VHH binders against EKC/KEOPS complex subunit cgi121 (cgi121). Designs and how they scored, part 45

Target 1, 174 residues: EKC/KEOPS complex subunit cgi121 (cgi121), of Schizosaccharomyces pombe (q9p7j3)
Amino acid sequence: MILPLFPETQVHVFVYENVSNCAAIHEQLISQNPIYDYAFLDAATILYKKQVYSAIIRALEDRRDEQMKTKTIHSEVILSLSPKTEISSAFRQFSMTKKSKNIVVVKIDSKLTEEEEFERLDKLVEGNRVEFSDEELQKLIDFKVLKKNYKLDPSTLENPLASILSSIALRGYS

## First folded at step 13 (VHH)

Design yh4 (from yg3 with K53I)
Fold by OpenDDE, look of step 15:
Structure yh4 (fold): chain B 174 residues (1-174), chain A 120 residues (1-120)
Amino acid sequence: as target 1 above (174 residues)
Amino acid sequence: QWQLVESGGGLVQAGGSLRLSCTASGFTFSRYAMGWYRQTAGNEREWVALITIGGSTSYADSVKGRFTISRDNAKNTVYLQMNSLKPEDTAVYYCTARGWDKYYPTEDYWGQGTPVTVSS
């Protein structure tokens, strides 16, 4: 996938359900294993494709402007999902945990086709791949977590996407 | 202050073996993943091997089946056993400790490197 404003950057997003080895993956992530150079998100925190895209775009903009707050582009994606500026909070809110069952995996700067990247990633993730769509994400979301992460209330829940995107865009300004 | 000190490098003939050691001090060794990288003049540093806190190992494709990474937490030491060495393995080898601060990655620690030369 190519983003219009970043034509030189290939991005892939994958969704896995019923993942059995999140604890093992987490161990590799905290070890910063180069083989696991992805952003691993808890699917329970993701409701929209545009939410993920917005975070990716923000991260890429930060990198372009040399304003990244985190160590890697993938960690910046995680940070960019959060309305909070604290890195630790962002990771706690959106990053895959040892207890996660469903995950969204983001690859930035891929040199591979989607199929090739999937083949590579499939060796690392023990779960079932599902379509990256709002419909599938909606099946995996935990609305309690979502409401908490973005402080959604009855008024903002009328248009959750707008609220989420605003929160992402206005991070650091509120 | 933290330190990583590599040793075991040297000259070896193709097909030979070397065992590198890296001794850590100044931080809690058992809480860090340890790895080896290598670098030749004019090139970027290349990842070689990693061993997690839990002892899980990973290798670059170029060294898989020939190199073995291990750790001894009691000695604060990580090892790289290099077998069936090739001239292409010639490089300065660096030990690294991967930084992590509870929830997110931090800076890595690096040794000064130990040179490995494999002659044809």
Scores: ipSAE 0.708, ipTM 0.884, lowest interface PAE 0.6, mean pLDDT 94

Design yh6 (from yg3 with K53P)
Fold by OpenDDE, look of step 15:
Structure yh6 (fold): chain B 174 residues (1-174), chain A 120 residues (1-120)
Amino acid sequence: as target 1 above (174 residues)
Amino acid sequence: QWQLVESGGGLVQAGGSLRLSCTASGFTFSRYAMGWYRQTAGNEREWVALITPGGSTSYADSVKGRFTISRDNAKNTVYLQMNSLKPEDTAVYYCTARGWDKYYPTEDYWGQGTPVTVSS
């Protein structure tokens, strides 16, 4: 997938359900294994495709402007999901944990086709791939977690997407 | 202060073997992933192998089947057994410890490097 304003950067997003080896993946992430050069997100925290895209775009903009706050572009994606500026908070809120069952995996700067990237990633993730769509994400979301992460209330829940995107866009400004 | 000291490098003929060692100090060794990189003059540092705290190992495709990474937590040492060496393996080999904060990755730590020369 190619994003507007970033035609030189290929991005892939995958969704896995019923992942059995999140603990093993987490160990590799802590080890900063180059083979696991992805952003691994807890699907329980993701409701919309546009939420993920917004975070990716924000991260790419940060990189373009040499304003990344984290070590890698993938970690910047995780940070960009959060309304908070603290890196640790962002990771706690959105990153895959050892206890995660469903995950969203983001690859930035892919040199492979979607299918090729999937084949590579499929060797790392023991779970079932599902479509990256709002419909599938809605099946995996934990609304309690979502509400907590973005401080959603009855008024903002009327249009959660707008609130989420605003939170992402305004991170560091409020 | 984190410190890594490599040893075991030298001259070896093609097809030969070397065993590199890296001794760590200044941090709880058993809690961190250890790895090996290599670099030639004018080129970027290339990842070679990694071992997690749990003992899981990974290798670059170029060294799979020939190199073995291992660790001895009692000695705070990580090893790289290099077999079937090729001239293309000639480089300065660096030991690395992967830095990690409580929730997110931090800077890596490096040794001074040990040179490996494989003659044809």
Scores: ipSAE 0.754, ipTM 0.905, lowest interface PAE 0.6, mean pLDDT 95

Design yh7 (from yg3 with K53A)
Fold by OpenDDE, second read of step 14:
Structure yh7 (fold): chain B 174 residues (1-174), chain A 120 residues (1-120)
Amino acid sequence: as target 1 above (174 residues)
Amino acid sequence: QWQLVESGGGLVQAGGSLRLSCTASGFTFSRYAMGWYRQTAGNEREWVALITAGGSTSYADSVKGRFTISRDNAKNTVYLQMNSLKPEDTAVYYCTARGWDKYYPTEDYWGQGTPVTVSS
């Protein structure tokens, strides 16, 4: 997929459910294994495609402006999901953990087709691929976690997307 | 305080073997992944091999089957056994410790490098 604002950057997003090897993946991430050069997100924290895209765009903007706060573009995506400026908080809030079961995987700067990238990633993830859609994400979300991460209240729960996007966009401006 | 010191580089003929060593200090060696990179003049540093804290190994396609990365936690040392060396393997080889905070990646630490020259 190509984002209009970043036509030179190909992005792929995958969703996996019932992943059995998150602990193993986590070990590789801690090791910063180049083969695992993705953003691995806990699907329990993701409700909308636009949430993910917004974070990706924010990360790409940061990179473009040479204002990345994290080491890699993928880590910047994770940071960009958070309304908080603290990197550790962002990772605690949104990154895949050893105990995760459902994940969203983001690849930035892919040189491969979606299918090719999937084939590569599928070797790393032991789970079932599902469609990257709001419908599927809604099945995997933990609303308690979501409410906590974005401090959603009854007034914002009617339109959580707006609140989430605002939180992402306004990070560091409060 | 983190320090990495490579050794074992040198001149070798094509088809020959070398064993590189990297000794670490200033951090809890066993908790961190270690890796080898190589670099030639005018080019970017290229990933060669990685070994996780748990002992899992990974290799660049160009060295698979020829290179073996290992570690000795008791000696705070990571090794790179290089067999069937090719002229294309000529480079300065760098040892790296993969920095990681409790929740997110931090800066990497590097040695000064050891030169490897493979002659035809």
Scores: ipSAE 0.687, ipTM 0.879, lowest interface PAE 0.6, mean pLDDT 94

## First folded at step 18 (VHH; from m140 with T52A Y112H)

Design qo20
Fold by OpenDDE, fold request of step 19:
Structure qo20 (fold): chain B 174 residues (1-174), chain A 123 residues (1-123)
Amino acid sequence: as target 1 above (174 residues)
Amino acid sequence: QVQLVESGGGLVQAGGSLRLSCAASGFTFSDHAMAWFRRAPGKEREFVAAIAYTGSYTFYTDSVKGRFTISRDHAKNTVSLQMNSLRPEDTAVYYCAATYAWDYHNERAYEHWGQGTRVTVSA
Protein backbone atom coordinates (compact mmCIF):
# COMPACT_ATOMS: atom_id res chain seq x y z
CA MET B 1 0.00 0.00 0.00
CA ILE B 2 0.90 3.64 -0.35
CA LEU B 3 0.92 5.67 2.82
CA PRO B 4 -0.38 9.19 3.05
CA LEU B 5 2.38 11.80 2.96
CA PHE B 6 4.77 9.13 1.74
CA PRO B 7 3.53 8.50 -1.78
CA GLU B 8 6.90 7.22 -2.98
CA THR B 9 7.11 4.56 -0.28
CA GLN B 10 5.32 1.29 -0.77
CA VAL B 11 4.62 -0.71 2.37
CA HIS B 12 3.41 -4.27 2.81
CA VAL B 13 2.34 -5.95 6.02
CA PHE B 14 1.77 -9.68 6.42
CA VAL B 15 0.56 -11.78 9.31
CA TYR B 16 1.54 -15.42 9.79
CA GLU B 17 0.22 -17.81 12.37
CA ASN B 18 1.60 -21.18 13.45
CA VAL B 19 5.01 -20.49 12.04
CA SER B 20 7.19 -23.56 12.40
CA ASN B 21 10.54 -22.06 11.45
CA CYS B 22 10.78 -18.99 13.67
CA ALA B 23 14.08 -20.22 15.03
CA ALA B 24 15.49 -20.42 11.54
CA ILE B 25 14.15 -16.99 10.64
CA HIS B 26 15.62 -15.54 13.80
CA GLU B 27 19.02 -17.01 12.95
CA GLN B 28 18.90 -15.18 9.66
CA LEU B 29 18.00 -11.95 11.40
CA ILE B 30 20.85 -12.11 13.90
CA SER B 31 23.17 -12.92 11.01
CA GLN B 32 21.92 -9.77 9.25
CA ASN B 33 21.05 -11.70 6.12
CA PRO B 34 19.89 -9.10 3.59
CA ILE B 35 17.35 -11.55 2.20
CA TYR B 36 15.46 -11.08 5.42
CA ASP B 37 15.20 -7.32 5.01
CA TYR B 38 11.91 -7.04 6.86
CA ALA B 39 10.67 -6.06 10.26
CA PHE B 40 9.76 -9.35 11.91
CA LEU B 41 7.48 -8.66 14.84
CA ASP B 42 6.08 -11.01 17.41
CA ALA B 43 2.34 -11.03 16.80
CA ALA B 44 1.82 -11.50 20.52
CA THR B 45 2.75 -7.84 20.92
CA ILE B 46 0.52 -6.36 18.21
CA LEU B 47 -3.15 -5.62 18.78
CA TYR B 48 -4.13 -3.14 16.06
CA LYS B 49 -3.37 -2.40 12.45
CA LYS B 50 -3.06 1.23 13.44
CA GLN B 51 -0.38 0.28 15.92
CA VAL B 52 1.73 -1.12 13.11
CA TYR B 53 0.98 1.72 10.72
CA SER B 54 1.72 4.30 13.37
CA ALA B 55 5.10 2.73 13.96
CA ILE B 56 5.76 2.62 10.23
CA ILE B 57 4.81 6.26 9.82
CA ARG B 58 6.95 7.21 12.79
CA ALA B 59 9.90 5.38 11.28
CA LEU B 60 9.35 7.02 7.90
CA GLU B 61 9.12 10.43 9.51
CA ASP B 62 12.34 9.78 11.36
CA ARG B 63 14.00 8.79 8.12
CA ARG B 64 12.61 11.83 6.33
CA ASP B 65 13.91 14.07 9.05
CA GLU B 66 17.24 12.20 9.20
CA GLN B 67 16.55 11.34 12.81
CA MET B 68 16.63 7.56 12.64
CA LYS B 69 18.11 5.98 15.73
CA THR B 70 18.71 2.62 14.08
CA LYS B 71 20.64 1.68 10.97
CA THR B 72 17.73 0.30 8.98
CA ILE B 73 14.19 1.43 8.39
CA HIS B 74 12.90 -1.93 9.56
CA SER B 75 14.78 -1.72 12.83
CA GLU B 76 13.37 1.76 13.15
CA VAL B 77 9.88 0.30 12.83
CA ILE B 78 10.65 -2.00 15.73
CA LEU B 79 11.95 0.90 17.75
CA SER B 80 8.93 2.99 16.79
CA LEU B 81 6.58 0.44 18.29
CA SER B 82 8.11 0.99 21.69
CA PRO B 83 7.39 3.70 24.20
CA LYS B 84 11.00 3.34 25.26
CA THR B 85 13.91 5.00 23.56
CA GLU B 86 16.32 2.12 24.06
CA ILE B 87 16.76 0.03 20.95
CA SER B 88 17.51 -3.12 22.91
CA SER B 89 14.34 -2.65 24.88
CA ALA B 90 12.29 -2.21 21.73
CA PHE B 91 13.71 -5.38 20.23
CA ARG B 92 13.09 -7.21 23.47
CA GLN B 93 9.53 -5.96 23.52
CA PHE B 94 8.44 -6.36 19.94
CA SER B 95 10.81 -8.31 17.73
CA MET B 96 10.21 -11.96 17.08
CA THR B 97 12.24 -14.55 18.92
CA LYS B 98 13.18 -18.13 18.26
CA LYS B 99 10.21 -19.11 20.36
CA SER B 100 7.67 -17.00 18.53
CA LYS B 101 4.67 -18.73 17.05
CA ASN B 102 2.92 -15.95 15.22
CA ILE B 103 4.55 -13.03 13.47
CA VAL B 104 3.78 -9.76 11.76
CA VAL B 105 6.10 -8.97 8.90
CA VAL B 106 6.59 -5.44 7.60
CA LYS B 107 8.26 -4.53 4.34
CA ILE B 108 9.12 -0.92 3.61
CA ASP B 109 10.35 0.42 0.28
CA SER B 110 9.05 -2.57 -1.59
CA LYS B 111 9.44 -2.56 -5.34
CA LEU B 112 7.00 -5.42 -5.68
CA THR B 113 3.27 -5.78 -5.62
CA GLU B 114 1.74 -7.17 -2.49
CA GLU B 115 1.29 -10.54 -4.14
CA GLU B 116 4.83 -10.61 -5.45
CA GLU B 117 6.18 -9.66 -2.06
CA PHE B 118 4.09 -12.35 -0.47
CA GLU B 119 5.47 -14.94 -2.85
CA ARG B 120 8.95 -13.88 -1.91
CA LEU B 121 8.27 -13.85 1.80
CA ASP B 122 6.37 -17.11 1.66
CA LYS B 123 9.60 -18.83 0.73
CA LEU B 124 11.10 -17.62 3.99
CA VAL B 125 8.21 -18.16 6.37
CA GLU B 126 6.74 -21.57 7.02
CA GLY B 127 3.33 -20.73 8.39
CA ASN B 128 -0.21 -19.77 7.52
CA ARG B 129 -0.87 -16.32 6.21
CA VAL B 130 -3.89 -14.65 7.71
CA GLU B 131 -5.52 -11.34 7.01
CA PHE B 132 -3.84 -8.24 8.36
CA SER B 133 -6.81 -7.09 10.38
CA ASP B 134 -7.67 -6.14 13.92
CA GLU B 135 -9.80 -9.25 14.11
CA GLU B 136 -6.94 -11.58 13.29
CA LEU B 137 -4.44 -9.68 15.39
CA GLN B 138 -6.80 -9.90 18.33
CA LYS B 139 -6.61 -13.67 18.13
CA LEU B 140 -2.83 -13.65 18.37
CA ILE B 141 -2.21 -11.00 21.01
CA ASP B 142 -0.85 -11.71 24.48
CA PHE B 143 -2.52 -9.13 26.63
CA LYS B 144 -0.05 -9.62 29.44
CA VAL B 145 2.75 -8.70 27.10
CA LEU B 146 0.77 -5.84 25.64
CA LYS B 147 0.00 -4.41 29.05
CA LYS B 148 3.62 -4.71 30.05
CA ASN B 149 4.99 -3.16 26.88
CA TYR B 150 2.78 -0.12 27.03
CA LYS B 151 2.23 0.01 30.79
CA LEU B 152 -1.48 -0.22 30.37
CA ASP B 153 -3.63 0.11 33.48
CA PRO B 154 -7.36 -0.16 34.05
CA SER B 155 -7.83 3.43 32.97
CA THR B 156 -5.88 3.22 29.72
CA LEU B 157 -7.34 -0.18 28.95
CA GLU B 158 -10.66 1.51 28.38
CA ASN B 159 -9.17 2.80 25.16
CA PRO B 160 -6.00 0.83 24.56
CA LEU B 161 -5.60 2.03 20.98
CA ALA B 162 -5.39 5.65 22.04
CA SER B 163 -2.87 4.79 24.71
CA ILE B 164 -0.73 2.75 22.35
CA LEU B 165 -0.76 5.39 19.65
CA SER B 166 0.10 8.06 22.17
CA SER B 167 3.01 5.98 23.40
CA ILE B 168 4.31 5.55 19.89
CA ALA B 169 3.82 9.18 18.91
CA LEU B 170 5.29 10.60 22.09
CA ARG B 171 8.25 8.29 22.50
CA GLY B 172 11.18 10.25 23.80
CA TYR B 173 8.99 13.06 25.01
CA SER B 174 8.68 13.33 28.78
CA GLN A 1 24.58 -4.37 38.96
CA VAL A 2 25.69 -4.59 35.36
CA GLN A 3 29.42 -4.68 34.81
CA LEU A 4 31.61 -4.96 31.77
CA VAL A 5 35.27 -4.99 32.66
CA GLU A 6 37.85 -4.81 29.91
CA SER A 7 41.43 -5.98 30.20
CA GLY A 8 44.42 -6.73 28.01
CA GLY A 9 45.22 -3.28 26.73
CA GLY A 10 48.72 -1.89 26.65
CA LEU A 11 51.60 -0.68 24.54
CA VAL A 12 52.62 -2.71 21.54
CA GLN A 13 54.77 -2.15 18.48
CA ALA A 14 53.34 -2.00 15.02
CA GLY A 15 52.86 -5.49 13.68
CA GLY A 16 52.39 -6.84 17.17
CA SER A 17 49.43 -8.52 18.80
CA LEU A 18 47.15 -7.99 21.77
CA ARG A 19 44.24 -9.89 23.17
CA LEU A 20 41.53 -7.91 24.86
CA SER A 21 39.08 -9.51 27.22
CA CYS A 22 35.80 -8.34 28.66
CA ALA A 23 34.14 -9.92 31.67
CA ALA A 24 30.39 -9.45 31.84
CA SER A 25 28.11 -9.67 34.85
CA GLY A 26 24.77 -8.44 36.08
CA PHE A 27 22.74 -9.31 32.97
CA THR A 28 21.82 -12.33 30.87
CA PHE A 29 25.00 -12.69 28.89
CA SER A 30 23.66 -15.50 26.73
CA ASP A 31 20.89 -13.28 25.36
CA HIS A 32 23.11 -10.43 24.30
CA ALA A 33 25.31 -9.79 21.37
CA MET A 34 28.68 -8.48 22.41
CA ALA A 35 30.82 -5.95 20.66
CA TRP A 36 33.99 -3.95 20.75
CA PHE A 37 34.09 -0.28 19.97
CA ARG A 38 37.04 2.06 20.01
CA ARG A 39 37.71 5.75 20.35
CA ALA A 40 40.90 7.11 18.94
CA PRO A 41 42.30 10.41 20.17
CA GLY A 42 40.28 13.29 18.79
CA LYS A 43 37.84 10.97 17.03
CA GLU A 44 34.37 9.66 17.67
CA ARG A 45 33.76 6.19 18.95
CA GLU A 46 33.52 3.65 16.16
CA PHE A 47 32.39 0.09 15.74
CA VAL A 48 35.14 -2.53 15.63
CA ALA A 49 33.57 -5.96 15.94
CA ALA A 50 30.49 -7.77 17.15
CA ILE A 51 29.49 -11.32 17.87
CA ALA A 52 25.92 -12.59 17.96
CA TYR A 53 24.52 -13.95 21.18
CA THR A 54 24.92 -17.49 19.86
CA GLY A 55 28.54 -16.90 18.95
CA SER A 56 27.83 -18.18 15.46
CA TYR A 57 28.11 -14.89 13.62
CA THR A 58 30.75 -12.21 13.74
CA PHE A 59 30.94 -8.77 12.22
CA TYR A 60 33.87 -6.45 11.65
CA THR A 61 34.61 -2.97 10.47
CA ASP A 62 36.49 -3.10 7.19
CA SER A 63 39.75 -1.76 8.56
CA VAL A 64 40.19 -4.66 10.96
CA LYS A 65 38.98 -7.53 8.79
CA GLY A 66 41.54 -10.28 8.60
CA ARG A 67 43.46 -8.86 11.55
CA PHE A 68 41.01 -8.90 14.43
CA THR A 69 38.95 -11.81 15.72
CA ILE A 70 36.10 -11.52 18.16
CA SER A 71 35.05 -14.50 20.25
CA ARG A 72 32.99 -15.23 23.31
CA ASP A 73 32.97 -17.77 26.12
CA HIS A 74 29.51 -18.45 27.45
CA ALA A 75 30.81 -20.46 30.37
CA LYS A 76 32.89 -17.57 31.59
CA ASN A 77 30.67 -14.73 30.38
CA THR A 78 33.55 -13.19 28.51
CA VAL A 79 34.12 -11.69 25.11
CA SER A 80 37.56 -11.36 23.59
CA LEU A 81 39.20 -9.48 20.78
CA GLN A 82 42.33 -10.96 19.30
CA MET A 83 44.17 -8.15 17.56
CA ASN A 84 46.94 -9.09 15.18
CA SER A 85 49.08 -7.04 12.84
CA LEU A 86 48.36 -3.95 14.85
CA ARG A 87 48.84 -0.56 13.28
CA PRO A 88 49.35 2.89 14.76
CA GLU A 89 45.86 3.82 13.58
CA ASP A 90 44.49 1.09 15.87
CA THR A 91 45.55 3.20 18.84
CA ALA A 92 42.43 3.87 20.87
CA VAL A 93 40.50 3.15 23.99
CA TYR A 94 38.61 -0.05 23.35
CA TYR A 95 35.18 -0.52 24.87
CA CYS A 96 33.18 -3.65 25.42
CA ALA A 97 29.43 -3.35 24.88
CA ALA A 98 26.29 -5.48 25.00
CA THR A 99 23.02 -5.35 23.08
CA TYR A 100 19.87 -7.41 22.79
CA ALA A 101 19.29 -6.14 19.27
CA TRP A 102 21.02 -7.17 16.07
CA ASP A 103 21.77 -3.62 15.02
CA TYR A 104 25.42 -4.37 15.61
CA HIS A 105 27.11 -1.45 13.89
CA ASN A 106 25.03 1.06 15.81
CA GLU A 107 26.51 2.16 19.11
CA ARG A 108 23.07 3.44 20.11
CA ALA A 109 21.81 -0.13 20.15
CA TYR A 110 24.10 -1.10 23.00
CA GLU A 111 22.67 -0.79 26.47
CA HIS A 112 25.74 -1.77 28.50
CA TRP A 113 29.25 -0.43 28.22
CA GLY A 114 32.59 -1.02 29.85
CA GLN A 115 34.97 1.68 30.99
CA GLY A 116 37.44 0.83 28.27
CA THR A 117 41.01 -0.37 27.99
CA ARG A 118 43.73 1.63 26.28
CA VAL A 119 45.62 0.20 23.34
CA THR A 120 48.64 2.08 22.06
CA VAL A 121 50.43 0.96 18.94
CA SER A 122 53.79 2.56 18.32
CA ALA A 123 55.35 2.93 14.92
Scores: ipSAE 0.918, ipTM 0.954, lowest interface PAE 0.5, mean pLDDT 96
Fold by OpenDDE, fold request of step 19:
Structure qo20 (fold): chain B 174 residues (1-174), chain A 123 residues (1-123)
Amino acid sequence: as target 1 above (174 residues)
Amino acid sequence: QVQLVESGGGLVQAGGSLRLSCAASGFTFSDHAMAWFRRAPGKEREFVAAIAYTGSYTFYTDSVKGRFTISRDHAKNTVSLQMNSLRPEDTAVYYCAATYAWDYHNERAYEHWGQGTRVTVSA
């Protein structure tokens, strides 16, 4: 996939459910294994495709503007999902954990086709790939976690997408 | 109340050794990576070493590789830095820090910091 604002950057997003080896993946992440150069997100925290895209775009903008707060573009995606400025908080809120069951995996700057990237990633993730869609994401979301992460209240829950996107876009400006 | 308390600093001659220790409290030690940073006189704070929350992985800045060893004790909620073959350029205030992320070399990733312990290496 190519984002209109970043035509030279190829992005792929995959969703897996019933992943059995999240603990093993997490070990590779904390070891900073370059083979696992992805943003591994807990699907329980993701409700919309636009939420993911918004975070990706923000991360890419930060990189473009040389304003990244993290070392890697994928960690910047994790940070970009959060309304908080603290990196640890963002990881705590959105990053895959050893106990995660369902995950969203983001690859930025891919040199492979979507199919090729999938084949590569599929060797790392032991789970069932599902469509990257709002419909599938809605099946995996934990609304309690979502509400907590974005401090959603009855008013903002009337339009949760708008609230989430605003939180992402305006991080650090509240 | 989060606390990181460093100890073990002091004056040592070049070629000597020191062991720094950091005692952590007020947060879940077992799920945080721990690190040491240092600030030399007239310089900015720099990364020295980090250890993953499991203790299974360690990371070092190039200048200290082979000389410094970071370790942690989960039972005591402590992180240590064994510094051997010390050099005058190792003179600095050493800070203990904690992060939930695995962005170890990034100072900004760390959410908890100690007050620091001074290490002076004489020529």
Scores: ipSAE 0.915, ipTM 0.952, lowest interface PAE 0.5, mean pLDDT 96
Fold by ESMFold2, look of step 18:
Parts: sequence; C-alpha cells; structure tokens
Structure qo20 (fold): chain B 174 residues (1-174), chain A 123 residues (1-123)
Amino acid sequence: as target 1 above (174 residues)
Amino acid sequence: QVQLVESGGGLVQAGGSLRLSCAASGFTFSDHAMAWFRRAPGKEREFVAAIAYTGSYTFYTDSVKGRFTISRDHAKNTVSLQMNSLRPEDTAVYYCAATYAWDYHNERAYEHWGQGTRVTVSA
C-alpha cells in the first residue's frame, strides 16, 4: 500500500499465526542477515491496524526529517511503537522473540506487489498467514502486555486506541 | 543496581597486545548483546566490536578486523576484547556497553555503559 503523505513508499504488512520457527528467524535477525530486512513484531503487542500504521508514519516522518534514532527504517518502526525513546526497551517490548507464537511483519520501501512480497516472506516464516485486520489482531493480542507497554489504566480501557496513538505521536515529550 | 566494570587497560608499545575485560551485574546478561566502544582524545566515541547475546555472531569496525577479538563468558557474565597488533591510533578510553537490540553499531541502542578503561599505545 501507499500512504498518502509518502506517495513513493510502498508498504506491506502481514500477520502470521502459529509460527513454529520464530527462534530461527530471531537467529537471522541477530546475525544481521539482509534477507530478513523486515520489522518482525510480536503480535501479542498489537491490537489495531492503526497502531501499526501510526508507527510506520512516525518512522517515515523521522526519516524524512533526518531524525531517525536507529540504523534502518524497520528498526525505526519498532522504536516508533514505543511511548519511550529508548531503543533497547522498544525492542524488548515489541519485537518478535524466539518464544513468540504470532507475528506482524512490516516491509517498507518494497519494490514488489503485496503478493510477490508475501511469496518471498512465506519462504522465511513457518506459520499461517491471516488477514491484517482489527478482527484478527484482537484474537492474537495479550491485553496484560498491551496495558503494561502503554501504561493503560482502567479509565482508558473504554478507548485504548486514542491513548495508544497519543503515546506514539508524543514520544519524547511526555 | 546495574554495573559494567571494565579492566585490563594500560600502556603498551605499538605491535603489542592487551586484553580488556568487562564484568556485568544487575541485569540479565544472557539476553543482551555486548559491545566495546572507544573515545580517542579529541574524537567522538566510536563503535569497536559487538557480540550477539548467544555469542555466535561478532561484528567489528573495519580498522580493527583481524586484530581484535570480542568474546563472552555466560557463566561469569563477562565480555572480553583481545587487542593484538596495537597501533598508536588505538589509543582511547574503551567502554563496555549492553543492549537488548541488534542495532549493534549504534551507540544510541545501548542502555547500559561502563565508566571506561584507558588504553595508551606508544609508538
């Protein structure tokens, strides 16, 4: 897809459930294998499509403005999900780990159609692709983790989206 | 309380060797990548070497490849830097650092830092 503010940047987002090889993927990430240049997120931390798109937009804005904190746009997406500015903490809280079961995968600057990118990614991920939708994400979220990551209290449980999006937008000024 | 304590610095002649050590405590060493950075007089701090949390992957800045070796000991919670064929340009304060991330060359990725140990290489 193309985001209106970034017309030359193609983005694809995929969701996989029941992934059996997260440990192998993690190994490739820590080895810096360029074939795995995606943002691999733990789906237990993602409740909304808009949560992911807001992090992507923030990362692209920071790249445009030469304000990126990390070395790749995909690592910047991981940071951008966090309400904090600390890279190590953002990776700990949002990235896929060797113990993850379900993942959200983001590709920015793709030169491929969604189906072509999926064919490539499907060779790397051993799991079942599901739709990138709020309905599917809701099935995969861990609400205890979500509450902790965004410091949601009982008063925000009725509208957690607004609190989450504010945290992403206001990072560094809170 | 998080601590990274470097040791093993000192004065050495060009062509010589030195081994730095960093003892880690107060955090989960086994899930962190470890790195060495250095700051030469009048210069910005720069990346030297990193080792992934598993110990299986190492990364080096180009100027030290083949001369420096980073290693880690999970049982003792230590990371080491073996520095061979030292040159005057290697003179710097060397810092140990830790991160959960795999953005190894990026100083900003590191959440824990030591106070540094001085290495001086004489011509």
Scores: ipSAE 0.739, ipTM 0.892, lowest interface PAE 1.1, mean pLDDT 92
Fold by ESMFold2, fold request of step 19:
Structure qo20 (fold): chain B 174 residues (1-174), chain A 123 residues (1-123)
Amino acid sequence: as target 1 above (174 residues)
Amino acid sequence: QVQLVESGGGLVQAGGSLRLSCAASGFTFSDHAMAWFRRAPGKEREFVAAIAYTGSYTFYTDSVKGRFTISRDHAKNTVSLQMNSLRPEDTAVYYCAATYAWDYHNERAYEHWGQGTRVTVSA
């Protein structure tokens, strides 16, 4: 897809459940294999489509404004999900790990259609693709993890979207 | 509490060798990448070498490749930098650092830092 503020930037987001090879994917990430140049997120940390799109937009704005803190746009998405500015903590909180079971995968600057990008990604990920939708994300979220990552209290847990989006938007202003 | 403690610095003549060591405690060493950075007199701190949390992948700045070797010992929670064929240009304070991320060259990615150990290479 194309975001209105970034008309030349094609973005794809995929969701996989029951992924059996997260350890192998993680090995490729730490080795800096360019074939794996995606943002691999732990789906246990993602409740809303808007959460992911807000992080993508924030990363693209920071790139446009030459304010990126990380090496790649995909690592910047990982950082942008965090309410804090610490890169190491953001990776710990949001990145896919060796033990992840469900993942959200983001490709920015894709030169492929969604279907073509899926075919490439499907060779890398051993799992079942599901729709990128709030309905599917809600099946995969860990609310304990979400609460901890965004410091949500019980009064906001019923509909935490505004609190989460505010955290992403205000990161770096404190 | 988190600690990174460097040792092995000192004065050495050009062409000589030194081995730096960094002892880590207070965090999960086995899931962190480790790196060495250095600050030469009057200069900004720069990346020297990094090693992935598994120990299987190493990365070096070009000026030290082939002369320096980074390694880690998970049993002792240490990272080492073997520095061979030293040059006066290698004179710096060397810092040990740790990150969970795999953005290895990026000083901003590192959450834990040592106090540094001074290496002086005389002509």
Scores: ipSAE 0.752, ipTM 0.892, lowest interface PAE 1.0, mean pLDDT 92
Fold by OpenDDE, look of step 18:
Structure qo20 (fold): chain B 174 residues (1-174), chain A 123 residues (1-123)
Amino acid sequence: as target 1 above (174 residues)
Amino acid sequence: QVQLVESGGGLVQAGGSLRLSCAASGFTFSDHAMAWFRRAPGKEREFVAAIAYTGSYTFYTDSVKGRFTISRDHAKNTVSLQMNSLRPEDTAVYYCAATYAWDYHNERAYEHWGQGTRVTVSA
């Protein structure tokens, strides 16, 4: 897909459930295998499409403005999901772990169609692809983790989107 | 309380060897990648080496490849840097650092730092 603010940048987002090889994927990530040049997110931490897009947009803006805090655009996406400025914390909060079961995978600067990218990614991920939608994401979310990551309270938990987006947008401005 | 305590620095002649050690405490060592950075006089801190949390993968800056070896001991919560064939340009304060991320070459990725140990290599 193409984001309106970044028409020259193709972005793909995939959601996988019941992934059996997250440990193997994680091993590739810590080895910095370029074949795994994606943002692998723990789906338990993602509730909305707009949450993901907001992070992507922020990462792209950071890149555009030469203000990236991380080495790669994908790691910047991970950082951008976090209300915290610490990269290590962001990874702890949002990145796929070896124990993850469900994941959201983001590809930025793709040269492939969504289908082609899926075929490529499908060779790396052993799980079931589901639709990238709020409906599917809400089935995978861990609200305890969500609450912790964004410091949600009862007043914000009923409609956490605004709080999440604000946290992403205002990171580093508090 | 998080602590990273470096040791093993000192004065050595060019061509000599040193082994730096860093003792970690106060955080889950086994979940963190460990790294060594260094700051030479008048220069910015730079990446030297990193080792993944599993210990299976190591990364080095080009100038130390083949000369330096990073290793870790999970039982002792230590990370070490074996430095061989030392050169005057290796003179620096060496810092131990820890990160949960795998952005190893990025100084900003590291959330814990040691106080540093000075290495001086004479010509």
Scores: ipSAE 0.901, ipTM 0.945, lowest interface PAE 0.5, mean pLDDT 96
Fold by ESMFold2, fold request of step 19:
Structure qo20 (fold): chain B 174 residues (1-174), chain A 123 residues (1-123)
Amino acid sequence: as target 1 above (174 residues)
Amino acid sequence: QVQLVESGGGLVQAGGSLRLSCAASGFTFSDHAMAWFRRAPGKEREFVAAIAYTGSYTFYTDSVKGRFTISRDHAKNTVSLQMNSLRPEDTAVYYCAATYAWDYHNERAYEHWGQGTRVTVSA
């Protein structure tokens, strides 16, 4: 797909549930295997499509403006989900871990169609692909984790989207 | 009470060897990557070596490949840097650092830092 602000940048987002090989994928990430150059996110931290798109847009803006803080655009997406600018903490809070069960996978700068990228990714991930939709994401979220990551209080929990998106947009002032 | 405490620095002749050690406490050592950075007089701090939290993957700046070896001991919560074939250009304060991330070369990724240990390599 194409984001309006970045018309020449092809982005794909996939969601997998019941992933059995997160430990093996994690091993490939820490070894810096270029075949695994995606943002692998823990779905327990993602409630909305807009949450993911906002982080992607922020990462692409930082790349355009030569303000990236991390090595790759995919690691910048992980950082951009965080309300703060601490790279180590952002990875701890949002990245897939060895113990993750459900994941959201982002590919930026893809040269492939969505189906072609899926075929490649499906060789790496042992799990069930589901639709990238708010309906599916809500089934996979851990609200305790969401509340902690974005410091949501009871007054905002009924409509947390605006608070979350504001945190992503205003990163650096939290 | 996070602490990273470097030791093993000192004065050594060119061609000699030193072994640096870093003792870690106050955080979960077993889920952090560990690295050594160095700052030569009048220069910016630069990446030297890193080791993934598992110990299975190591990374080095080009100027030290084949001469330096990073290792970690999960039982003792230590990371070490064996420095062989030392050159005067290796003279620096060496810092131990820790991160949960796998952006190993990036100084900005490291959340915990030691105070440093001085290495001086004389001609």
Scores: ipSAE 0.748, ipTM 0.892, lowest interface PAE 1.1, mean pLDDT 92

